# Designs tried in a protein design chat: VHH binders against Formyltetrahydrofolate deformylase 1, mitochondrial (PURU1). Part 5

Target 1, 298 residues: Formyltetrahydrofolate deformylase 1, mitochondrial (PURU1), of Arabidopsis thaliana (Mouse-ear cress) (q93yq3)
Amino acid sequence: GESLDSSVSPVLIPGVHVFHCQDAVGIVAKLSDCIAAKGGNILGYDVFVPENNNVFYSRSEFIFDPVKWPRSQVDEDFQTIAQRYGALNSVVRVPSIDPKYKIALLLSKQDHCLVEMLHKWQDGKLPVDITCVISNHERASNTHVMRFLERHGIPYHYVSTTKENKREDDILELVKDTDFLVLARYMQILSGNFLKGYGKDVINIHHGLLPSFKGGYPAKQAFDAGVKLIGATSHFVTEELDSGPIIEQMVESVSHRDNLRSFVQKSEDLEKKCLTRAIKSYCELRVLPYGTNKTVVF

## First folded at step 11 (VHH)

Design v3 (from u4 with F102W)
Fold by OpenDDE, last read:
Structure v3 (fold): chain B 298 residues (1-298), chain A 125 residues (1-125)
Amino acid sequence: as target 1 above (298 residues)
Amino acid sequence: DVQLVESGGGLVQPGGSLRLSCAASGFYFSRYGVGWFRQAPGKEREFIGAISERGGSTTYAVSEKGRFTISRDNSKNTLYLQMNSLRPEDTAVYYCAAGLTWGRVPTSDYEMDYWGQGTLVTVSS
């Protein structure tokens, strides 16, 4: 009997690495050599080295044998390189092995972003674990959204808020085990204390094209201004309202034939897509801070 | 701060022996392949030999094979160069270097990430 040496071709799995450090000669070579030495193969490599700033950014996609290069060792090796270059950021994700990012969704009355996210999530197009939905609006249990959440075991927390009491401590308790937060039209301003207390990234969707249309009525502002383009903006939340580094923007043409209602409708369509894309990019390690007010998006 | 500090250099008679040490600090020494280089007056820096991160493999320049021995002690973050049967031609500044080589033995200066300041070895009658 010919022992069919079922040489089970080693199953290679994908990994992603992002790197941020002061610029230096040979960084790409060192990173690539590490992957190669461990039997990995680089499938994609992107680099950003600005001319007037001594910084280096990279994102690599690679495949590797987890038997030959155990997950823990992957981290250790890249950490060693990070130490070599004094990296400000060095993160590896192995989607097939690593846990999905845990997120909480915060929203007010409007749920178009939530609905879109849930659909994408269900379809496997949004690789996150949704831990809970938090809203300052109470919803009937028989709504489509609520039934969906119940079906999937995602708790809905109604948190009644007022101008005087935003119940931020309660919210902090609910989101303490998340990796980042998503504001899906939450329409409440998070305090600096909240942000500091949470200590992780918060991604917001703004229903206007920042920085031009800040505040609660960007569609009206755009309409009154007679713009020919409207947009939605996903950005990191900072203490300053609508001023955090931008992650994603989407735009659509409008005309004199559009009314305020159509502006709002078009905006909503952009918002849900923009936010979903931003979250996906974030989870794929495509988004890195650049300076104090910008992002590198690979 | 990353430091490689060579010691043990000095004046020695032809045929004599000398042991150099390189003390490393400020980085994960055990993760680096390390090696010795030298530069004689008016000459280019030349590779002497190197040792892998775990000490399992060594390589030497052909000219130095048999006379020089490289070893390391990761517990002490130290690299050693034992030099025997020294010749006037061995007069040079000796440098230790460290490079991320992922288990390989470094063989070129290009692979090295950190360098010492060097120690002078003079072989003279």
Scores: ipSAE 0.835, ipTM 0.936, lowest interface PAE 0.6, mean pLDDT 95
Fold by ESMFold2, look of step 11:
Structure v3 (fold): chain B 298 residues (1-298), chain A 125 residues (1-125)
Amino acid sequence: as target 1 above (298 residues)
Amino acid sequence: DVQLVESGGGLVQPGGSLRLSCAASGFYFSRYGVGWFRQAPGKEREFIGAISERGGSTTYAVSEKGRFTISRDNSKNTLYLQMNSLRPEDTAVYYCAAGLTWGRVPTSDYEMDYWGQGTLVTVSS
């Protein structure tokens, strides 16, 4: 027989909720009940409660009908739970509705990370809006990357820098309307004044496994040293060089059979993958501050 | 600062009536189901009844036997318990409680997020 539900054909969209509070009995039950009561279905649920620190972290992925549970009501409902637990952080994103993060990409001469990010962005696999690309190196207009930027209307800003003048005020003006910055092999050290003036997250890619190999450690030096593992680290930028909280790390084996060219290619492949994964994780609300210099990465 | 403050308790003769009130502040009262519990001396806290966030549904414990009525006034952030035909067995501390249950009537203490301090009701011979 025909039921009262025979005419219902909802269009379901994904949502993500991140929650951080003091640990308490029943948090998961309350969060799950909220989603279920609104007709949502949880597809994934991650929880972390650190040992000997009375803190609770969670990230849920769910699908829901935005007609039945409107975007503003989602905010109100989770805010009510946040009030109940005195939450330190409660964030909802609904990728199909919410504005994408706006970013600027900074680089120097090497563009392997920029190219990978642009391709992922074009394919819809990097959920950002790229406002501009900034470099301290001039590039020929007829290169593949410059043609790509021109075709998509993404400004390229050449900011000629010297050791005496890093042009940080100019860069601050160019990036003031972004949500965070990405250093895609930007080889200039950003000053504490820049970081304070920008006041938002800056994510970097480093060509080694931090905390080892801090600073500049060019691929040739690692090759000459005979390392058997190469790595890449993506991390938040702080005033202390290459010491900010780590978001993602990747490794690959190398051997005596690698020449400098193959060694460099492997290193570049790690860097581009590591950075893009870190940015994607950040935009998907998988990266949470933890302790003084660590992250939870769901 | 969240508060649930019961009032209206006191001494009542058997067969009498009493109306308890619970004033809520510091939270979104209209989003919570609310209810009454009681705890007699030497006994566990027991559920009396509750009402949904918008007042459309009520649930009472079977032991209530139709003598008690729960109502709420969201414009005054107040929950009420009307008690009739009181017996000595009704002597207890009466607590109001609020639970975020998304339209369902909260029926257990595990569903409750906030509790009042209680008001004593004494039914004496």
Scores: ipSAE 0.067, ipTM 0.616, lowest interface PAE 6.3, mean pLDDT 88
Fold by ESMFold2, last read:
Structure v3 (fold): chain B 298 residues (1-298), chain A 125 residues (1-125)
Amino acid sequence: as target 1 above (298 residues)
Amino acid sequence: DVQLVESGGGLVQPGGSLRLSCAASGFYFSRYGVGWFRQAPGKEREFIGAISERGGSTTYAVSEKGRFTISRDNSKNTLYLQMNSLRPEDTAVYYCAAGLTWGRVPTSDYEMDYWGQGTLVTVSS
């Protein structure tokens, strides 16, 4: 008698694990042994231990068979290691199983960041679910961006604001079921009450290299001042204006050969790229706040 | 708090027997391989033997000559060491240790995550 082979090859899926604890000997060995013992294969591993600060940060990427290592068991196994080291943070994401982050996008008049994010989202390059777009500016329903939103079933909410009433309670209601909020050129300052009421991360784009030029520094003023470098900064929002931990910064040279139009175009290109990259890094668990106002970005 | 507490040590005559116990608390004992080490005066701590988390595998040091038996009772969170035919060379502080090794038997100091404070065994008349 002859044997009949009917084996089925497993589908391997990616996982990400982020770990933060007090530094100790053997952390990487324990984490990697866990993955290997469950038949997982590590594709990437990043570690950061700050000088003069006894803390450990890591991010691992691996592939595994979810039949052999079920999603809930992955959580339990890493939590056992987290207990051993008294971890401050231990987070697993499995993008093919776990729900995508749900976000809302806030903007004012300028839509270059919104448009870029919608295109990246449509292309599958921005790993989020966009629940709605909120603006303090009304837009005609037959514009390209509004037709895009309608085609994809993404609500657009016009919230008429004044200096005396920013309508923050209305915005809070609209975004209460999101995982984080994105300010894609939202030119109203969110209050401390809003930030406390929302209670989750808010990511902003700023048109300069923070901490320089906090607040509104119009492109014309920078152009007239003769700067040689322009930048964009994406950062977490805190109660202090434009002072939260920075996620991503981008720079570009400018010169006397730039007129106002080309200068503004370069600035807008930086802003949309910077914000999009910051959101992608956040969703991939690459961004870890550390210290009083810093980030690790793996 | 995590705790491993050895008991059963004491004075025994050569040729006698002792049963050491290690009571575990503060962690999920059934997820850990567990074992015994000892340290004689002036010597390095040495591995005696260990048992896998489910009890299906045991490993004993090559220097052990079949006189020691390791067992565990996961329902009581307890590890045991039965020591027979004791000799003066067995005089040492005996340590219980637990290591998270995912089904492997932990056999080295560096694999151990938790240690007991030890119990003294003295083999002498």
Scores: ipSAE 0.069, ipTM 0.608, lowest interface PAE 6.4, mean pLDDT 88
Fold by OpenDDE, fold request of step 12:
Formats: C-alpha cells, sequence, structure tokens
Structure v3 (fold): chain B 298 residues (1-298), chain A 125 residues (1-125)
C-alpha cells in the first residue's frame, strides 16, 4: 500500500505591509529578509524614495504560512524592524484573518455615493464593514436604499441638524467603534472638536477638483469658468474645509455642448467612483501621509 | 538611544584569561543575534563568534574555536566573551555587535545593525 504522502500543501495566505521611515541603506533587504526567514514569499514590492526628502516608503504584498508565522508574530517582527529604523508607520494587514475595517457613512439628501458604495459592498468589491448610515435627511422606509439597509441589518440614523446644532456629540457616540468615517456628500462642516474627538481618519468626497472649485457649487463654478475638464476629489478631512490631503481624483472631459445639468450628472458619476476607489485604496494600505498636505498612494 | 558598551578589556599576560562583557540598551536585545569582532592595528576587522537571539546556537571562527566562548544573558541585556589561553596575536580592539537575524546566528559584519565602541585587549609579557 503506497502511503499516499498527502503532502497537504500548506495553505499560504496573503499579507500586506506598509512602511515609512527615514531613508537608510538596507531597509528593503531587512524587510525582505524578515519575510523570507519566516518562509514567506514576496509577490509585490513598491518603494518611494523622493530625491529631495530623506524618507522611505514601501508597500509589500506577500504570502505566508500562518502556522509557521503566526499573525501575532508577524506584527512583532515588523514592529522590531520599525523600531530599528524609527519608523513613523509600520502596518500589516492580513485580509483573510484580520477584521474588515468598520466604517460609518455620513450623507445628506443625495445618495448616489451611498448607493454605489452599497452595490460595491454587496459585490465584495468594497472590503469594509458598514456599521451604520448617518444622515441629516429623513428617508421613507419604502425606498430602495432603506430596504437594502434593513435587509442587511445596517442601521440608518436620522440626525436632525441645524446651523446652530450639528449634534456632533450624538454622531460621535454613533461612530465610536468605527475605524474611519466616510463623508458621502454629507454637506456639513465637521468642527475641529469633532475631528479631535473622533481621533481617526475621515474621508470625504468633494464634487469638484480640489484645490479649485471649493464650496457647495463646484459644478456651477466649473461651468461658468468654461473648463474642459471636471472632476471629483476624495481627500482626508481636516479642520480646514476642502483642504485635506488628496487620496484620489477622477476627471472627465466636458465641452461647450454640455450644460449645467450634464456637468452635475457627470460629476455625480465621478464622485461615486472616486470615493469607492479611495476607500478601497485606504483599506488595502495603499494610502500613506506624505508631509503635511500630501499622500503617497501605491 | 541604542548603546552597546563593551567592558573587561585590559592588559593580560600570555596564557592568561579575560572575560569581556557587552551591555546593550535602547533596543530589543533579545530579538537580535549578537556577536564579537576584533580589529588589530593595521589589520581588517575579523569575526570571532556569535550567538542566536535565544542563545540556542553559537558559531565561532575556526581560529578561535576552543579558546573563546560566547554566551548571553537576555535578562541582563548582556553579551559575554570568555577568552582563554590568550596570545600576543589576540591583541586588538574587541567589538560587540547586534543584528536582526530572525533566529539565525549572524556571521558577517553586514548582518549587524548596531556596534559598540570597542574595548582594548592587550596580550603582552
Amino acid sequence: as target 1 above (298 residues)
Amino acid sequence: DVQLVESGGGLVQPGGSLRLSCAASGFYFSRYGVGWFRQAPGKEREFIGAISERGGSTTYAVSEKGRFTISRDNSKNTLYLQMNSLRPEDTAVYYCAAGLTWGRVPTSDYEMDYWGQGTLVTVSS
């Protein structure tokens, strides 16, 4: 009887590591050696080393045996390297093991971004856990969106806001267990206190190309200016309105044959795609801060 | 601040013994393979020996095998070099070094991340 040596090929699982530190000789070698020593295999490696700034950025994709290299040890090992180089950032994600990012979506009346996100989420193209939807607009329960949320057990919180009371404390309570927030056309300015209180990243979609066309009517501004390109911008929210580091931008050509309505429609189409891509990039550890006002997006 | 501080060096007679210590601070010593190097005047730095992060494995240069013993105490963040049967040719500055080697024993200076300032050992009659 030939002993079928069922060499159960170890199931290798994917991991991602991002690293940011002061530039030094041998960083890539050290990071790669760590993965290799633990029996892992690098599938992709991207590096950013700017010429005029002594900084090092990297993102690696690798596969490894979680039995040989336990998840906790993965963190410890990369943390040791982080200490060696005084890293500003060192994060590992193992998508098959790690919990998905928990997010809350904030929106106002317009729901085109929400609808797109929910579709992508349902299709598994948006790897997040949506904890809740918060809006300053009440919606009928019989709408497609509301039925969808109900079906999937995603609570919808109507939070009535006024100019005098934005109910930020209530919102903070609702989002306290999230990893980051998404503003999907919320059209309200979050205060510095809110941002400080929340203490985590907030991603916004702006329906114009920043840093131009700030405010609530970027399509009109673009139309009046006679531009040939319009766009949408996803960025981190800072205390300064529409000024946070940009994560993603999408553009589309327009012409003299376009009217304001078509500008708005084109913008909406860009917005929903732009935001979804930004969120995906964020969850995949593709987005890192660069300086005070920029991002590295791998 | 990361520091490796060698001690125990000095003047010793041929045939004598000396024990060097290397005190580590400012980093996770127990995660590093550590080793000893020496450099004699006018010569290149040479590897003496090293020990793995948990102390389970040691490696020595062929020329020093049997005379020198390397050990570590992770609870004290200290590396030791016991030197016996010292010879005039052992006269050198002795350096301790630490490197991330992920359970392996470091064998080259390239693998080392941190270095001490060195301690002088003089073997003379």
Scores: ipSAE 0.832, ipTM 0.935, lowest interface PAE 0.6, mean pLDDT 95

Design v3 (from u4 with F102W)
Fold by OpenDDE, look of step 13:
Structure v3 (fold): chain B 298 residues (1-298), chain A 125 residues (1-125)
Amino acid sequence: as target 1 above (298 residues)
Amino acid sequence: DVQLVESGGGLVQPGGSLRLSCAASGFYFSRYGVGWFRQAPGKEREFIGAISERGGSTTYAVSEKGRFTISRDNSKNTLYLQMNSLRPEDTAVYYCAAGLTWGRVPTSDYEMDYWGQGTLVTVSS
């Protein structure tokens, strides 16, 4: 009986690392050496070193043997490097091992972004765990969206809000176990207290091309202005309305043959794509803060 | 703040022994390979020896092999250099250094990330 030496070839798994620190000589070498020393193989490496700024950004994709390089050690090793360079950011994701980001979706009456996200989620193109959907509008249980949510065990929370009471404490309680929030046309302004209380990232979709056309009627503003391009903007939410660092933007041409309705329709199409891409980028560690109000998106 | 502080230097007679210590603080000492260097007046800094992060491996310069012993105590964040059979040519400022080497023994100065200020060892009759 030939002892089938089932040399189970080590299964290599993918990892991602992002790094942000003050620029210094040898950073890439150190980061690469760390991966190599542990038997890992770098598949992709992207670096951003801006001119006139003493900062260093990197994102690496690599494969490694989790037996040779246990997940906890991966964190420790990169943390050691982070300490060495005083890094402002050092994060590792191992998608096959790490839990998916938990998110809550906040929306108002419009559900085109929600529907798109749910479709992408179902298709495995949006790597998140949706913990709940929160809305200030009630929806009938027999709608396609509601049935979908029910089928997948995603609770829908109707949170009635008024100008006087945004019920932010209630919302905070509902989202306390999430990694980040997504505003999918929520159309409510989150207070500084809420943002501080939550303490994690909030991604918004604005149905206009920021920094222009802020507010609740960007399509109308664009239409009245006679623009030839309209867009959607996904950005981080800050205390200042529609002013957070931009993550993603998409645009489409319009003409004099368009009317307000077609502007809105085109905008909605852009919004759902833009938001989905932004979320994906975020989950893949492609988005880092840059400066006071910008992002690096690898 | 990262610190490496050498101690134990001084005057010793030829044939004598000396033990140097290097106290580390402000970084993850146990994750670094650490080593000793020396620089004599008018000469280039030279590698003496080093030890890997877990203490499992040591490397010495050929000229110092057998006379010098390097050890570490990670619980104390301390590196040691035991020097025996000292010679006048061993007179130098001795430096401890630490480098991220991921289990390897650092053997070059460019591999070192942190350096001490040095301690003077004088071997003289």
Scores: ipSAE 0.649, ipTM 0.861, lowest interface PAE 0.8, mean pLDDT 94
Fold by OpenDDE, last read:
Parts: sequence; C-alpha cells; structure tokens
Structure v3 (fold): chain B 298 residues (1-298), chain A 125 residues (1-125)
Amino acid sequence: as target 1 above (298 residues)
Amino acid sequence: DVQLVESGGGLVQPGGSLRLSCAASGFYFSRYGVGWFRQAPGKEREFIGAISERGGSTTYAVSEKGRFTISRDNSKNTLYLQMNSLRPEDTAVYYCAAGLTWGRVPTSDYEMDYWGQGTLVTVSS
C-alpha cells in the first residue's frame, strides 16, 4: 500500500503591510527579504518617495503560511524593522485572522449615507464591525433603517443635542471601544476636546468639494456659483472645520438644466459612494498621513 | 541610540590569543545576525565570520577557519570573537556588525545594518 503522502499544500493567506519612515537605502529590500525569508510571496508592492521630502511610504500585499509564520511573529518581525528605521508607521493586517475594525456611525436627520453603508456592510463590501449608530435625531422604530439595526443587533442611540450642549461626554462614552469614527452627515461640529479625548481617527463626509464650499449648504453655494462640477469629500476630522486631510473625492457634472433639488440629489449620491470608498480604503490600510494636511492613498 | 562597542583589542605577540567583545545597545540585538569584520591598513574590509540571531549557525572566512571562533550571548547583548594563533597579518581594526537576516547567517557587509567603531588589534613581536 503506497502511503499517499497527502502533502496537503499549505494554505497561504493574504496579508497587508504599510510602512512609513525616513527614507533610506535598502528599505524595500529589507521588507521584502523579511517576507521572503518567512516563506511569503509578495503579490503587490507600492512605494511613495517624494523628491522634496526625505520620507518613505510603502504598502505591500503578500501571502504567507500562518503555520510557518505565526501572526504574532509577523507583528514582531515588522516591528523589528520599524525600530531599525525609526518608522512612524508600521501596521500589518491579516484580514482572514484579524478582527474587523470597530466603528461607530454618527449622523443627524439625513440617512442616505447610513443606508448605503449598511447595505455595503451586509453585502460584505464594507469590512467593519459597526458597534452603534448615534444620532441627534430620533427615528421611529418601524422605519426600514431601525428595523435593520434591530435585526442585526446594532444599537441606535438618540442623543439630544443643543447648540449649548452637544453631549460630547456621552458620545465619548458610547464610542470608547471603537477603532475609528465615521461622521455620516452628523452636521455637528466636534470640539477639539472631544477629538483629543477620543484620540483616534474620525472620518467625515462633506457634501461638497473641499476646500471650496465649506459649511452646511455647499449645494446651494455651488448652484449659486454656476459650477459645472459638484463633488463630495471624505476627510479626516480636525479641530478646524472641513479642513482635515482629504481621503477621497468624487465629482459629477451638472448643467444649467439642473436645479437646486437635483444638485442636492446628485450630491447625496456622491456622498454615500465617497464615504464608503474612503472607509474601505482606510480598512485596507491604503490611507496614510502625509505631512500635516495631506494623505497618501495607495 | 544604537551602539556597537568593540573591546579587547591591543598588542599581542605572534602565536598569541585575544578575545574581542562587542557590546550592543539601543536595538533588538537578539533579532540580528551579527558578525566580525576587519580592515588592515591599505586593505579593504574583509569578512571574518558571523553567527545567526539565535546562535545556531556560524560561518567563517576560509582563511580564519579553525583559528577564530564567534559566539554570542543574547542575554548580555554581546558578540565575541576568540582569536587564536594570531599572526602579523591579522593586524587590523576589527569591527562588529549587526544585520537583520531572519535566521540566516550574514555573510556580506551589505547585509549589515549597524557597525561598531572598531578596536585595533596589533600582532607584533
């Protein structure tokens, strides 16, 4: 009886690594050598080295055998390299093993972004764990959105806010265990204290093309200006309103045949797509800070 | 700050022995392959030998094989070079180096990430 050496071909799983440090000779070689030495294969490698700045950015996609290269060792090895180069950022994600990012969604009355996100989430196209939805607007329990949330065990927190009391401490308590926040048309300005207290990334969708058309009525501004292009902008939230580093932008053509209503509708369509894409990019480690006001998006 | 500090160098007679030490600080020493190099006056730097991160493997230049022994103590972040049967041609500045080699033994200066300042060994009658 020939012992069928069932050499079960090792199942390789995908990983992603992002790296940011001061530029130096041999960084790519070191990172690649690490993966190779551990039996991994690089499937994709992107590098950004600007000419006028002594900085290095990279994102690699690779496959590896988790038996040969345990997840904890993956972190340790890349951390060692990070230390070698004094890296400002070194993060590995293994989507099949690592927990999904935990997020909370903040919104006001408008729910088009929320609805889109929930649909994408349900379809597995938005790889996040939604911990809760927070709104300063009360919703009836019999709405489609509320039923969906209930069905999936996602709590909805109505937090009544006023100009004088934004209930930021209460919100902070609700989101303390999240990895990042998403403002899906929350229409409230988060204070510097809140941002500092939270201490993690906050992604916002602005219903205009930044840095233009700031504020609460960008569609009207665009309409009044007679623009031929409107857009939506997803960006990191900073203390300065609508001024954080941009992650994603989408645009659409408009004409003299459009009215304010159609501007708003087109904007909403852009917003929900733009925000979803931004979140996905973030979760896939495609977004890195570049300087104080820009991003690298791989 | 990353430091590799060689010690133990000095004057020795032909046929004598020396033990060099390299004290490492400021980095994860146990994660690095480490090795010894030397540079004689007017000559290029040459590889002496190296040891893997866990000490399981060593390699030596052919010319020094049998006379020199490399060892490491990760608990002390120290690399050693035992030199026996020293010859005048062994006169050089000796450098320790560390490189990320992921379990492999480094064999090239290109693989090294950190270098010491060196210690002078003079073999003379």
Scores: ipSAE 0.835, ipTM 0.937, lowest interface PAE 0.6, mean pLDDT 94
Fold by ESMFold2, look of step 13:
Structure v3 (fold): chain B 298 residues (1-298), chain A 125 residues (1-125)
Amino acid sequence: as target 1 above (298 residues)
Amino acid sequence: DVQLVESGGGLVQPGGSLRLSCAASGFYFSRYGVGWFRQAPGKEREFIGAISERGGSTTYAVSEKGRFTISRDNSKNTLYLQMNSLRPEDTAVYYCAAGLTWGRVPTSDYEMDYWGQGTLVTVSS
């Protein structure tokens, strides 16, 4: 025999659903009814209906009991609604069950973005698995970054490059098992052939507020030019330099009271925060393609 | 060079099945929605169905509901069309197509950036 007091409490886990279809009356009601019928509870819901299109975008966050609503059934139930509305996109993630996105990080000499991402990753605040770090600059094994990578079992690959040989085939081999690639201040331009061969998203950080500030603009040059605003842009990489869809932008005021040191520090702080937020938003399904070269970021 | 190459077409008896494949090369296949169209002689090209870039969403023409299944394998850069319960009116040239639609399932000709040369499917009478 068993006692009547022997009971098991359900474990509720979070899920995220992204939906994109032609706009219609009742979409939210149908999506929410699906979740409720399976015993789930919505914790947050974002909707965007652009004025110039007959389209509907949404992102919902909910909690549910995976015993009552198994992971595969979640997919099937949302696909049924997707078929009802002829949806253009319907995607579910359940972070506690689904594998984290695997990424590789590419950088050149400057490591402020890498360091920030590694710290956020260690603290559990960046929901990725980092498969490796790749750089065209060799680093001594006794540096903080190299010791961090060794301690966590993250390979560092030095790939010596020249103007005549960017070694993109070597990089492609190193990153073949990743879900997307992050350029954390990688100062080499990736070719169209690389982008085609990789075939997955590549996310970059740029100093400046694109599209107006394409290319490089070192902090000293901006300081000497007397700018009053500095910015950083994280965007998808395409064959056209610094022209891909923007994910995140950050800005900060500067003035004559900023010396070069404070100016550089503000610039670096913007870049590392901007890139980290962009990666987190991407992994949480907050970044949706919109139009030809735009995004919805919930 | 961008290529979409269909295969698996041929002659089949009514009620039979065929599986078409479309091998993609020369572009970022996983960033594109991909789908199938067909064109019978003397008819306009018609949409059959398509699948989103990550494979999370599919859309089928209403007339093909339940008979056709579209899938993709991004690791092999390949799109598939499983056709069941084939009828003589399914006789057509079948085209695969890819469109950069930003996560939407591409459902019309104008959304497609790349087209294959087509493969003939003949369902005998």
Scores: ipSAE 0.000, ipTM 0.126, lowest interface PAE 20.7, mean pLDDT 86
Fold by OpenDDE, fold request of step 12:
Structure v3 (fold): chain B 298 residues (1-298), chain A 125 residues (1-125)
Amino acid sequence: as target 1 above (298 residues)
Amino acid sequence: DVQLVESGGGLVQPGGSLRLSCAASGFYFSRYGVGWFRQAPGKEREFIGAISERGGSTTYAVSEKGRFTISRDNSKNTLYLQMNSLRPEDTAVYYCAAGLTWGRVPTSDYEMDYWGQGTLVTVSS
């Protein structure tokens, strides 16, 4: 009886690595050699080396055998390389093994972004764990959104806020175990103290094309200005309102035939797409800080 | 700061023996393949030999095989080169180097990430 050595072909799993350091000769070679030496195969590799700035950015996608290259060793090996080059950033994600990013969603009255995110999440197109939804508006339990949240065990926290009391400490307690926050039209300004206290990334969707249309009524501003393009902007939140590094922008043409209502509608469509894309990019390690006010988006 | 510091060099008579040491600091020594190189006056740097991260594998230049022995002590972050039957042609500055080789034995200077300042070995009657 020929023992069918069922050579179970090792199941290779995908990994992603991002790297940021001072530029030097041989970085790509070292990173690639590490993956290769461990039996991995690079599927994609992107590099950014700006002119007149001695910095190196990279993002690689690879497949590897987790039996031959255990997950903990993957981190260790890349960390060794990080040390070699004094890297500012070296992060690995293995989506099939690593836990999904935990996020909280903050919103006000408008829920078009929330709805879109939940749909994408349900469809597996948004690789996150939504820990909770926080809003300064109450919602009826019989709404589609609320039923959805209940069905999926996602708590909805109504946090009554005033101009005088934004309840930031309460919010901080609710989101302390998240990896990053998403402001889906929250329409409240987070204080510097909150941001510092939270200490992690906050992604916002602005319903205008930054930096041109800041504030609460960008559609009206655009309409009054007679622009031919409107947009939405997803960016990191900083202490300065609507000024954080931009992650994603989407635009759409408008004309003299458009009215304010159509501007708003078009904006909402852009907002939900823009935010979803930004979050996805972030989770896929496509977004890195570049300087103080820019991003590298691979 | 990363440092590789060679020691043990000096004057020795032909046929004599010398043991060089290389003390590493400032990096994860045990994660690196390490090796010895030398450069004689007016000549190019040449590979002597190297040892893998865990010391399980060694390689030597053909010309030095049998006379030189490379070893390492990861607990001491130290690389050694035992040189026997020294010849005048062995006169050179000897360098230790470390490279990320992921279990392989480094065989070229290109693979090396860190270098020592060198120690002079003079073989003369």
Scores: ipSAE 0.834, ipTM 0.936, lowest interface PAE 0.6, mean pLDDT 94

